# Ledger of designs, part 10: VHH binders against o67189

Target 1, 350 residues: o67189
Amino acid sequence: METTIFQFQKTFFTKPPKERVFVLHGEEQYLIRTFLSKLKEKYGENYTVLWGDEISEEEFYTALSETSIFGGSKEKAVVIYNFGDFLKKLGRKKKEKERLIKVLRNVKSNYVFIVYDAKLQKQELSSEPLKSVASFGGIVVANRLSKERIKQLVLKKFKEKGINVENDALEYLLQLTGYNLMELKLEVEKLIDYASEKKILTLDEVKRVAFSVSENVNVFEFVDLLLLKDYEKALKVLDSLISFGIHPLQIMKILSSYALKLYTLKRLEEKGEDLNKAMESVGIKNNFLKMKFKSYLKANSKEDLKNLILSLQRIDAFSKLYFQDTVQLLRDFLTSRLEREVVKNTSHGG

## First folded at step 1 (VHH)

Design w3 (framework vhh_7nfr_2)
Fold by ESMFold2-Fast, scan of step 1:
Structure w3 (fold): chain B 350 residues (1-350), chain A 123 residues (1-123)
Amino acid sequence: as target 1 above (350 residues)
Amino acid sequence: QVQLQESGGGLVQPGGSLRLSCAASGFTFSRYAMSWVRQAPGEGREWVSSISSGGGSTYYADSVKGRFTIARDNVKNTLYLLMDSLKSDDTAVYYCAKVRYYDSSGYYTFDYWGQGTQVTVSS
């Protein structure tokens, strides 16, 4: 069986599947961790974690076995991390791989979850042992969510706590986190605690509470600081983003999208187009984003935006053609902007 | 070649203190989050603490909050764990680990590990 993490999560706890072995993979790792959290709550002491890099072959097979050593065993949820390292330990022997597949196929008394920390490619899923798991078990994918679905999940969390969030406050939160579910969880939990008594969240409160701390891990804060030419703070936020596993390509994608929209708006502004109408034409429809983009337009000349786009294209080209580190290239860019700003500010003699 | 080497373990009495160090080489240390993970005799691995690449954010397991402090020196490529008010339950092999993946629930995956340093808390 092949299914999504949303469908699987809804059905598993109400109508448990007959399949006993599942592969959990995908881009939205937060959704996998949410599922595993519920699983741990349900199974308690019968929730068992195995690390494939540590466990011996015999210990692994014993942990998957259908009976307890003391008879009358309860069903267990067995969660396996670093499964790829366990496969390396089995080596090249066809017999050992066939034994693994047979043991997995014959799981009857427990549920087994093989967890991957990224989205598996078709080649990986079509290779043994996952090819066989797909036939007798299930492949569960945590696909990237649409912005609308992420917005609804956040609204639901506030509603469950009886908290009313202003539309501009919600949009601010979503944009500053770049719709990143892991970052949203952290910020939403802080805001719920803050609003526990008064049950209302305004834009000013979200600005003060959610983003008052230097450890804020959100791509949009980085983009905001860079477009407002606060390169020193942008460098610090970049380090935080990379430390918390935000992929450099995601940072580049969001930054490039914003730079292109701003350049388009600058061109439309030069033609005498209404700025509000122009912003709506490039997908900027709410008051908070319009305010932010107006600030970016004031902070950046047409030449600034053109140079930013060209620099981002160079970073992309150098990372691909010369296999250079995208993060280091971004740091070099920000450092050069800091140095240029110093020169620009000191070019006026005294 | 990536190398992580722990030091500073030893025998200490309950209520005592130890400072663990991890010397990192073969990668740009200042770019990556780092963690301490321990394994007690007969137990599985337990995540202890993590620190962001720049050192601005620190995270701790509930069992060590208020007693342990994680720190780093990006100039010296060294990770530290300052252990105060040590308890017998802190007895374990302590591993330095390079973070590959992190989520806000405190779950981490690691791509490189040190060899470990033994900490024994007994009278």
Scores: ipSAE 0.000, ipTM 0.201, lowest interface PAE 17.5, mean pLDDT 79

Design w5 (framework vhh_7ocj_1)
Fold by ESMFold2-Fast, scan of step 1:
Parts: C-alpha cells; sequence; structure tokens
Structure w5 (fold): chain B 350 residues (1-350), chain A 120 residues (1-120)
C-alpha cells in the first residue's frame, strides 16, 4: 500500500494494518519524528532501533524475527535508520537482495519501519528492495502540509499546554518561519517555555522571544523597510540578518511573495474590487498585515512593483545560473535604488 | 554572508583519483543536506552525489561505486572522493546546500564550481 503519514498515523494506533513492513520518507521529517515518538511511547521496551551502517546481515535478520520474551513473546516495533548503508553492505549480488526481500516479506511477529531522512524519488521507490516492499508492505510519505494545516498544528501545540496565542502573534510566527515545521517546532517550544507562568502570548512577546538571537532584526523588518523605500536602513538590516545566519533565499522568497501579492492587489484595485476582500483573496487575513500592506500599496506604484519583481527574478537567475552571491546581488539592487534617489535630489531645479 | 567554496579540482589522468572539498560558511552546516552536481560542455547539469544532515547518501547512476560523498560537520566541509576517473567525468563540479524543510524547490545555495579535467 501507499499512503500519507497523516492517514497512516490516524489508522495505525486505532486499527493496525495487516502489513508489517513500512518505508517512512518525505519532506516533512517533523511528522515522521512525531509518529516515531508515539510509537516509542506505545512499545516501550519493545521499541528497537537498528543502524544499517553498523549492523551485520545476520544480526539484522535475527532482529526482524525475534519477539519480546517479556509478557509471552510480545511483538516489537523495529525501526531501521541508514538502510541505504545496509544495502551497500549486501552489494550488487542478486542472491543477497533476494534473501533480503524474502525475509522482509515473511515478517509476521513484529512491525518494521525503514526510515529515510529525505523524500525518496520515483526511481528509488521503483527499484529493489523498495519495489517489493510496496507490494507486500507500505510506503508512507510525509508530504509538505498546507498552510492552513500547519497553522492548526501550531495552535494545537499551544492549546495542549493551556496557552492562548493572539491571532496576529500566530500569523507573525508562521510568516517569519515561512511555515517551516522544523523551525516552528523550535520557536513554539521556546515560546511555551517563556509562557510557562503566563497563558497568553501577545504579538509583542512573540516578536521579542521568537528568534531571540535576532530580536531587533528580522526578515519582516527588512521587507518592511524595502517596501517603504527606506533603502539605507534596509541595507543595515540585511547585513544584520546575514550575520545572524538568516538564509538569503529565505529573504528572497518572502520578498517575491510580497511583491507578487502587492502587484495583484494593484490590479484588483484598478478593477474596482474592495481592497479588504482582495487582501483576503491573496491570503492576507490578519489586521496588522492588512495595515502594513495598505502602507506598501501607498508607497509603491504598479510600475514600482513590476520593476521590483523583474529585479528579484534577475537576482534569482544570476545566483542560480552563474552561482553568484545572492546577498551581494541584493545589496547591489538596494544601493542602486538609494543612489538613484540621491541623483534626483541633486537636480532640485535651482 | 553564505558562501560555499569548492577546491581540489584539476587535471588528472584517466584511471586516477581526485578529492573535492566544499567549505561552507554563514549557516548552521550540520542542519543542511549537501550535494555535488556537475555540468559538462553542452550537457545538462546532473546530480553526482548527495548527503543528508543525518549522513544518508545518494548517487547518480554513472558514478555509483566510483565516487563517495562524506561530510565533516566539525570543519563545515563536504567532500567528494572520485576514483577510477574517465574522460566522461570531465566537467565543472558544483557544491550545493539545502534544508529539508525550506519550501524552495531544489538546492538553496550553490558554489562557484571547480573544473575537473580527465585526460586520456
Amino acid sequence: as target 1 above (350 residues)
Amino acid sequence: QVQLVESGGGLVQAGGSLRLSCAASGFTFSRYAMGWYRQAPGKQRELVAAITSGGSTRYGDFVKGRFTISRGNAKNTVYLQMNSLSVEDTAVYYCAARTSWYEVTGYDYWGQGTQVTVSS
């Protein structure tokens, strides 16, 4: 069978499957770790971890068949990491691969979970032994979640600890992390620790605590300054973001998203659409963000936004095609805008 | 400022070996997946090898069994050991870095590349 991690997690602990061998892979590794954490909690001493780079072939096969001697030979959950390294030990010998497939097919007393730390490509899934595992076992994929589902997961984590988070604080956190579940996990845990004696999180508190190493400097401050055409301050904030380890492509992605939304809003406004409804149609639901976007629309013409989009596309192309430093290209863009304004000011007309 | 700096390229005789290094700075190296790509004149860029933050490896079909990717988190460096080199391995080799959960498709950062030339 082939299924998602979400569906698999829902059914495994309530109505266990007949299949005994599963491959866990995907982009949302946090969801796989969450599943394995629940698995460890359920199986306790019957939760066994194997490392494919360390284990011998015979030890591996023994581990798959052995049941717990405690409680009358109770079943185990066997979790295998670095399975690719185990496959390399078997080499390219057809007999060894056929033996592995036969052993996996005949697992009846335990559950076996083969864990990959990335998303497997179609070619890997169509090659042995995973091709055979798909036929007698299951392939479980942890695909990226929708933004709405990520938001609900974050809300649930706060509610489980009795913490109420303001809507604008939550939206800020989600946007700052770009809906990255691993980053959200770290920030949510930090915020939960901060709020241990307080059961309410405000926008001001999230701004101070989230990314505390950059509490006075963040990607949204940079974007805000750039869209308000304060290029001098934007350059200083950019340098701070890079010094704190913020990734240039994260900055570019947020900028591109904002520029495209603003351009779309300009077009909808020209057609006489209600601005508030237009903002909601492009995902701007938060009152704080709506206020900021109104400021950005006032500060930028349609032509300004078109030129920004084209410049960002050029920066992206040059960094990828010519492997040029994205930060330097972005600095050059900001410096060019600043110098252009200086040239205009020297021509005040007398 | 994020940088990936490749080294170790050069001229080598067919059947020889080279070891490429990629020194990373400006990000938390241990959290990133690292990869090597190559591009020969007139050909599309192709995957040579990749290694995840956890150490799992993946190889392009034409280099399996000959090349080995490894990483040294303490040195913020990823390596590509190239054995049994052939003329067909002649290309510019690029280092790349990616976080598994960043929503950009493909690799997030790229180096400038290092030339590998294999003579008959």
Scores: ipSAE 0.000, ipTM 0.120, lowest interface PAE 16.4, mean pLDDT 78

Design w6 (framework vhh_7xy4_2)
Fold by ESMFold2-Fast, scan of step 1:
Structure w6 (fold): chain B 350 residues (1-350), chain A 123 residues (1-123)
Amino acid sequence: as target 1 above (350 residues)
Amino acid sequence: QLQLVESGGGLVQPGGSLRLSCAASGFTFSSYAMAWVRQPHGKGLEYIATISSGGGRTYYSDSVKGRFTISRDNAKNTLYLQMNSLKPEDTAMYYCATRSYVYGSGEYTFDYKGQGTQVTVSS
């Protein structure tokens, strides 16, 4: 059988299939995670995870066929990760692969779920052992959802809680998350909690909630100022972040990530790639962040970004190798940049 | 609160080396198998290396075997990835993640990845 993860999830928990072995694959990994979460909730102690890269052949076959013989014979849900690595361990030996197919075909007491972390191509699905699994079991695909369907899912979640969300607030939320289902789940849950009494969500409220609960919002202000070369304000914001208990390593990580994304975008721009598509490829999907990154690219040359990256690598190395205070090293860096801008302005602006 | 903070990424030339770190807090680190996963530009998530809870077993994807080394320090709640002989193909966002045989409410394999650390291998 071949089916979608949406249909399979509904069918499996209402009218369980007679098939016992399933392949879960697809682009929308969040939907597979949601299914597995419900599966674990249903099976509890009878939910078993096998790692194909770690398990021996003997342990694998035992796990698929065994029921609890001392605590009562109860059905198990056996979830297999890294199945491809298990196949590599079987090598090129025909008899071992035939045994695997026979064992999978003869699963009767348990449900077995072979989980892939990406969408399988037709060639992989048409090759053994998955070709045989398709004949006696099921292939379940988690296809990417359309923007319209994602919007309707989000609206349904608010409606279930009696919350009225303004259209501009909803559009902002969708754009802020780039229609990412995992991020939408987290934001929707926070917004439902926030609006639990008032039952109304405005654009200003969505902006405030995302701002107040985002662990990276305060760090984003610092990064924004630094990338726009406002070093004086950046120093003040840095002091504020440290006062609020933000870890220096977290500041360095986010700053380094942004600098590297910007450098990558400069390289892609040189190759003549569309900037909007390039931004999406480095995870910049929402319109507000795209606008900010365009400003950063305008404010920084490729050489500026290269020098920033190398300076951040030196700060990280010095803090680790010489146990120097990361905050002080970062302050020294910003102060040095501020001094160079003063010299530049007096030397070239006069 | 469970937190994973990746660091050590950067710009490096082909043939160079980088050491990634992951600082873990808010959970019993020594009870969880850990992994490094990466997501290259415009592509899906790829498993790079895994280490058992006690550090006695390691796994590597074929693309990095012999070049990368995963290790952990349970006393310091820190996971490491030593990356040698870097290639342009290693350019990706790198995440540390938990691999666990026990899933709590809302917890899954790969759920414990942070914001990631970008590795760019370019001349």
Scores: ipSAE 0.000, ipTM 0.251, lowest interface PAE 15.6, mean pLDDT 78

Design w7 (framework vhh_etentamig_d1)
Fold by ESMFold2-Fast, scan of step 1:
Structure w7 (fold): chain B 350 residues (1-350), chain A 123 residues (1-123)
Amino acid sequence: as target 1 above (350 residues)
Amino acid sequence: EVQLLESGGGLVQPGGSLRLSCAASGFTFSSYAMSWVRQAPGKGPEWVSGISGSGRSTYYADSVKGRFTISRDNSKNTLYLQMNSLRAEDTAVYYCAKHPRYYYGSGSYLDYRGQGTLVTVSS
């Protein structure tokens, strides 16, 4: 079966489906997390999580077939993350993939949920083992809410409390959270508490109140400082992110995405393309983000952006190939940039 | 209700050893990555070490690598930090921390932390 996360969430807890194996995928990850939170609440100790990158093949198959020891022979909810990495461990062995499909098809005692952290492409869904799962199990999609709908939901929450939010403050909040519903829920609740007496939220207030709550806020602040060439502050923010246990891969992913978009915009600018139209072509439609990207383009030459991209590729390669620490490589990159800035600002610099 | 209870802190001389324990309850312990985080007086929190849910992967801050060993016993729902060759700079409150596992855009790397246990390294 194929269904949406909204229909699946509504029916699963009242009239459970006959299917036992489900793929959860989609752009709106918050909706999948909401479903899994309710699932964990219902199953309690019978809620089991498996990590495909860490689990052995034998452990995996045992976990799918075993009923819970908690509360007798009760069914369990088995949630699988990093399933793609498990498939890589099976390798190109077609017999092993066939065994996997057979085991999944024969799940009778438990519910199995294969969770993806992104929306699957048609080619992935039409390929084994997901092609077979679609036939005997279910494919559940968490479709993205439009940016406009998310904006209206946020505005409605503020209006229900009698709070007026400035347009720039709202755009900053939406951009900072990347339109992520989980982050927006947390930030909106905090901002409502802050503005309970004043009934007005300005950009400066959102910046102050939001800063301490979200890892995403800190990562975007790091990227902003780096792209504006404030390397000293960028180093301090990086150290703070690492001290709180934030994965360097999250930082690298966001930074790489921004660098590539900026480089593309520089190339389009050289060809005489309209900057506003060019920005929209790379997904930059928000006025706040357009303003930020204009600042980044002004602060960075085409060569600066090319060197950034090459440095990020080198960091990725060195961390994987030579087992070098990604954080230390990022620090080395930032200190190198800071040293160049210092040299340029001296009377003896060249 | 998620609960994390640290123990094993105390006064120790430079070069000495301590073993910290964290008793976890209220969640499926083996399904979650765990970390040790410390906070020295007047300073922000510093991540010390992390371990995967299975225990197969371990990670260390450069300041403690080669001196500290993180481990877990999933059958006892307990996380450990073996601290060797202790230095005055290791003086801090040490916290056991649980990571969210599915946290796309979560806004928190650490889901929960315990009350902490004080480690003082002084002669």
Scores: ipSAE 0.000, ipTM 0.183, lowest interface PAE 16.0, mean pLDDT 78

Design w8 (framework vhh_7nfr_2)
Fold by ESMFold2-Fast, scan of step 1:
Structure w8 (fold): chain B 350 residues (1-350), chain A 123 residues (1-123)
Amino acid sequence: as target 1 above (350 residues)
Amino acid sequence: QVQLQESGGGLVQPGGSLRLSCAASGFTFSSYWMSWVRQAPGEGREWVSSINSGGGSTYYADSVKGRFTIARDNVKNTLYLLMDSLKSDDTAVYYCAKDTRVVTAIYEYFDYWGQGTQVTVSS
C-alpha cells in the first residue's frame, strides 16, 4: 500500500490497517513527528524506539517479534531510526537480507515503523528491502505541503476558535515562519490565546505578539535583510536558521523566487508599466508584500538582481556538481558582499 | 573540534533533585539549539528536552514536563538540566547533544558529542 501521511493519520487510529510494517518518509518531517507523538500517546510503555546504528541483528529481530511484557495480549509500536545503518551492518550478504525481509513480512503482533529523515527517491523505494515492504506493508509519504494548503490549515485553526484574522496579518505570519509547520503551530497557539476574548487579529497585533519570545528564526527575515543589503545581520540570521535545522535548499528556493520576481518587476518598470499592476501579475497581491517589494526594488539595481540570480544558480550547481556545502557557499557569498562594501567605503573616504 | 562535557550526575533518592551541566567548546554555542538525550540500561535513546539558540523557547518530553527545566548560559557556553521530583524511571546516562539535524527540536534523533553523565534514582 502507498498512501499519504494525511490519509494514514486519519485511518490508523480509528480503523487500524491489516498491514504491520510501514515506511515513513518525506519532506514534511513535522507531519511524521506529529504522527509519532500521537502514536506514543496511544501506546505509552508499549511504544519502543530502536536505533539501527546501535542495535544488534538478534536484538532487532527479537524486538519486532515480542509482544509487551505489561498486560496480556498488548501489541507494541516499534519505531526504527537509522535503518540504513542497520542495513550496512547486514552487509551485502544475500542470506541475511532474505532473513530480514522474511522477519518483516511475518510481523503479526506489533506495528513496525521505519522512519527516514528525508524523502526517499524511486530508486531507493524500488530496491530491497523496501520493495518487499511496499508489497506486504505500507509506504507512507509526508510530501511538502503547498503554500495554499498551509494557509488553509492555519485559517481553519483560527476559525475553529472563532477568531477572524485579517489577510495582511495572516500573510505576515506565513512569510515570517517561511511556511514552517512547527513554527506556525507555536505562533498560532500563542495568537489564539492572545485573541481569545477579542476574536480579531490585526497586522499590528500579529507583529506585536508573534515571535515575542522566539529567536530570529525565519527565512523571510533572512531574505529581507539580504535584499536590503544588511549583510552583517543577514549572516547572523542565516546562522540561526541553520542552527534551528532549516534546510539550505528551502532558503535558496525562497530567495531565488524573490530575486526572479524582482528582476521581472525591473523589466516591467522599464517598459513603463504601473508598479502595482506589475506586482499583481507576478503574484504579489498582499499590501504587506507590495510594500516590501517596493523597498527591495529601491535597494537593488537590475544588475544587482542579475548578479544575485547568477550567484544563486552557481551555489545550486556547485553543491550538486562538486558536493560543496550550500550553507558555506551562502556564507561566502554574503561575506564577499560585505567585504566589497568595506573596500568601497574605505576607498571613497571611509 | 566540537567538544561537549557533561557533569552533575550521581545517586539520588526518589523525589530528590539534581542539576546537570554541559560545557561546550569548539563551535559557536550561542548559534545552535541544544538538547538533552538519555539512555536507560537495555533501552534506546530517549529525547528529554531542547532549547533554542537564545534560550527563549524550550521543549520537553511528556515524561519529564513539569519536573525538568532546561536552561543555557551563552556567556559561559554552558547548557543545564534542572531535574526535580526524580523518579526511578529517570535512571539513565544523560547526554548533551548539539542539534544539527532537526527542523524541529522535538525530533528524537540527534548527533552526540558528549560522553554522558550517569543519573541513578534509587532508595
Scores: ipSAE 0.000, ipTM 0.172, lowest interface PAE 17.5, mean pLDDT 78

Design w9 (framework vhh_7uia_1)
Fold by ESMFold2-Fast, scan of step 1:
Structure w9 (fold): chain B 350 residues (1-350), chain A 123 residues (1-123)
Amino acid sequence: as target 1 above (350 residues)
Amino acid sequence: QLQLVETGGGLVKPGGSLRLSCVVSGFTFSDYYMAWVRQAPGKELEWVSSISSSGSYTYYEDSVKGRFTISTDNAKNTLYLQMSSLKPEDTAVYYCARGSIRYTVTTSWFDPWGQGTQVTVSS
């Protein structure tokens, strides 16, 4: 069968399907996690997780069937992560893939959930072993939701708690999170807790409460602005972070880490290393971060990054050796960068 | 108020042992993969170890396999890293981190981490 994660979540726990093997994939990963959380709650100790990159072939097959010689024949929920890595271990051997398909087809005692971190392409779904799983099991897709659907889900959550949210407050919340359901869950829960004695949420309240939940997001916004050389906005964001209690050491750690990785990537590029492979070697595996780091590399020369690293080392040394305020040293650095841009632009006119 | 507080760092001789602790508040850590990450002076952030939300599955960087053990105490909302056979190369600030995906914890844009705890292996 083929169905959406919404229909599957609605029906699985009330009218369990006859199928025993399911592929969970899609863009809305939060919906898959919500389903798995309910599954974990229902099955308890009978909820089993398998990691395809770590598990042996024999252990994998044993876990999918009723395996206990000692009894305890209770139905299990078997959740498989990194299934693609397991398939790589089987290689291109047709007989091994046929064995896998046969084992999956004959699952009768357990429910098996194969979880993907992204939406599968039509090519992958039409290839073995997923082609066969679609015939005897189910393909469950967590498609990206429309903005209107996400808005309705958020409104429903507030309404269930008797909370009214102003339309401009709701729109601000949706835009702040970029309609990301995982972030919306955290923000909505925090706003519900805040509003426990109140029936109405205003724009000012959402702005205040939502900002505190997004503390780490705001640190990354600061780093982003600095690395893209928008020093004026970076200074404003820095002042906001400090006023709301973000520790200067946290800012310095993230910024230093990014600067060092960027400098390393410049060196690897000079050696002719593939940029995508180079980024993975320094721990940048997320597509969003890869996109951001490509922007940072374009905005900064090797010399820019060297000077940034040296400035950050100086800030660290001065705060430790001379008991200088880290925030003031960081402000001075940003102000100096802004002034250099002004002087650079002005000096070319004379 | 999401908060992670690391403790247990210190100065230790090569071959020694330390146990790091991370107390979390503002979220239920059994809903997330948890990780230890470290940063040595002048080096990049390095993922050290991760533990599944159930606590049943653990993962380690190759350089620490067999020497470090990650564990959780769900009742205390605490993550641990037991470190043995410590080497000078293990000298770093160690951070507790929350991850939504096991292998991307150290590269997650939105993962929170604490202030860190210093581990120094010398003499």
Scores: ipSAE 0.000, ipTM 0.163, lowest interface PAE 17.1, mean pLDDT 76

Design x1 (framework vhh_etentamig_d1)
Fold by ESMFold2-Fast, scan of step 1:
Structure x1 (fold): chain B 350 residues (1-350), chain A 121 residues (1-121)
Amino acid sequence: as target 1 above (350 residues)
Amino acid sequence: EVQLLESGGGLVQPGGSLRLSCAASGFTFSSYAMSWVRQAPGKGPEWVSGISGSGGSTYYADSVKGRFTISRDNSKNTLYLQMNSLRAEDTAVYYCAKGPYDYLWGSFDYRGQGTLVTVSS
């Protein structure tokens, strides 16, 4: 049989198929993994994984035929990764290929899922052993979803957890991930965990939480906050980074790199260079980084960037020449900037 | 206890090369597939490359295929990532992870603290 992952997922758990061997392939890997997660939940200790690049031929055949004795000879769900590598190990001997097809055809006690990490071409599906699997088993395809369907899936996931997400926050998340379902799943799960007590998710919160290294460690969040002049939050993030063992020189390296690139971009902008082309000339080719650098350029004057560079040079010099603590010098810098922003806001009615 | 220690990150020019290392301890290294995962500024984690326990099979994300090479030395319990033709988009914290690429849904199995790679002129 041939079917979609959507139809297969709905029917497998309610009206199990008579077929025992399935090929899962497609562009939307997220949907395959969602199915496999539900499968693992259902089968528990009777869920087993085989790696085709590591398993021997005899171990493979034994695993397909073996049943669980716990709970009265219960069936297993056998999930096979890297099946193509297993086929390479078998070689092109006709007898070995015929044996494989016979073993797969004769699976009666277990369900076997052969998982591919990409969409299979027509030539692969029409070649053995998959040609035979299509006749006695099933081919399940996870086709790419439209942007509108992806948006609705994300909204549904938040709604299922009782979380209201602002439209601007949702669009930001979708655009930055490029509608990649795998990235969206990871970011949505982090945002759900973050919003667990506060069931409202704003654009500012998505910007803070999404794309973090972990919930408690984010060097890029520190750099982002500093360049956007949120010095109070930057100080708190800095303290967290140091408590998690991030070396101060690592922080200094990324700050110096970004400050120098931004200063160069300001100079090229003054000369009337196209900003997108200027960004590419300094190595900023990724669309996400281009967006971030545009925000940093808007938040910082040429003078601000010059002062940042000079301050970073002083921190480096003082830590090396006078054996001053780099972390304390960074804290002093951020505190000085925070004091200036307070004075500025007070003077101008902020 | 399982420990993974990444090293080799730093500042590198576009078009340049860099080699990352991951020193593993606390488990039978040769018995496990290993992966490299990266997280760029403002993006979620992205699986980069994977290698089988024996080193006989390697896998790559489309974004790095043909530019990066994963390898391992089981006698030294060390995983490597050779990064060639580096681009600004490769700027990220790189993590060593125990397990095959598909264990990357929602969590990393025994990843380390990572090593920062910045591709800048």
Scores: ipSAE 0.000, ipTM 0.142, lowest interface PAE 15.9, mean pLDDT 77

Design x2 (framework vhh_7nfr_2)
Fold by ESMFold2-Fast, scan of step 1:
Structure x2 (fold): chain B 350 residues (1-350), chain A 121 residues (1-121)
Amino acid sequence: as target 1 above (350 residues)
Amino acid sequence: QVQLQESGGGLVQPGGSLRLSCAASGFTFSSYAMSWVRQAPGEGREWVSSISSSGGSTYYADSVKGRFTIARDNVKNTLYLLMDSLKSDDTAVYYCARDYLGYSSEWFDPWGQGTQVTVSS
């Protein structure tokens, strides 16, 4: 059988299929992980994970059968990662491939799930052993979801908990995450916990609560605050990132990337190029990031961005040449910027 | 498909008041945040104010805070801007915009013709 992960996830736990071996593949890896999480919940101790690069041929075949090395006779869910590496161990032997196909075809006591971390091409699915698996088992595809479907999934999750979310709050959440289902899951769960008593979420609440602890979004928050010249809050976020285990060099790389893109955009603006087209040329395609980059361009002159780039280069050089702490150098930079803003504000009618 | 029709502008003296309206059609008005953006002669567009889809959150530019009030009527599909203590610097064409990200004047494209506000003695 061939089916989508949505149809498979919906029916597997209610009307279990006659097939016993399944290939899970696709672009939307989050949906595969969601299915496997529910599978683990259902099977408990009978949920077994095999790593194709680590397992021996004999151990592999034993784990798929009714009689296991561990003496189990209960129905198991056997999940196989790195199946391609297991196939490499078998080599080019026709006999060994035929044996593998026969063992997979004869699975009757367990369910076997072969998991790929990407979408398989038609040529891979048409080659052995997957060609045979498609005939006696199932191929389950997790295709990329449309933005509208992702929006409906998020909305449904809030409705299931009795939470009314403002449309602008929902759109902000979707845009900021770039419709990434993994990021959305974490932020939605956090927002559900926050809204447990109020049962309503406003844009202000989403801005306050969302993106406070995730690794990638916290680095973005730091960069955002710095580029908007809110150095006091940037210092606090920096301390939190370091405490969370984010390496200073990662922060420097992301900040440098943003500064260079912004400087390039200033140059393209001087040439009279369309700003939206220019932003796309430097990889900024997300509407939320476009909005943010326009705000950064408004907050920073070309000279501000040049000075930021030079300061970041100096921090990198000083940490390497003089073995100075990158965090302390970055903190000193932010403190000096904060002091300059205080002096500037005092001088302008204070 | 989206139509926004601004009205209520005119000539007023400094310290005067005006009430701008924006009639929305072609979309579910109650599902979108709305903004007011202005453009003075020879200048770029300046964001003035935004209101959330429910009306529960309002935002103002520092230049108008305490003088302007944004409001909406989701039953009548109408956005308002109440302008008090008008200054010469408030002279501009005022546009309303559908803004689903809260507020952003930098990529705002007006759907309507705008309404002219002139503050002069």
Scores: ipSAE 0.000, ipTM 0.122, lowest interface PAE 20.1, mean pLDDT 77

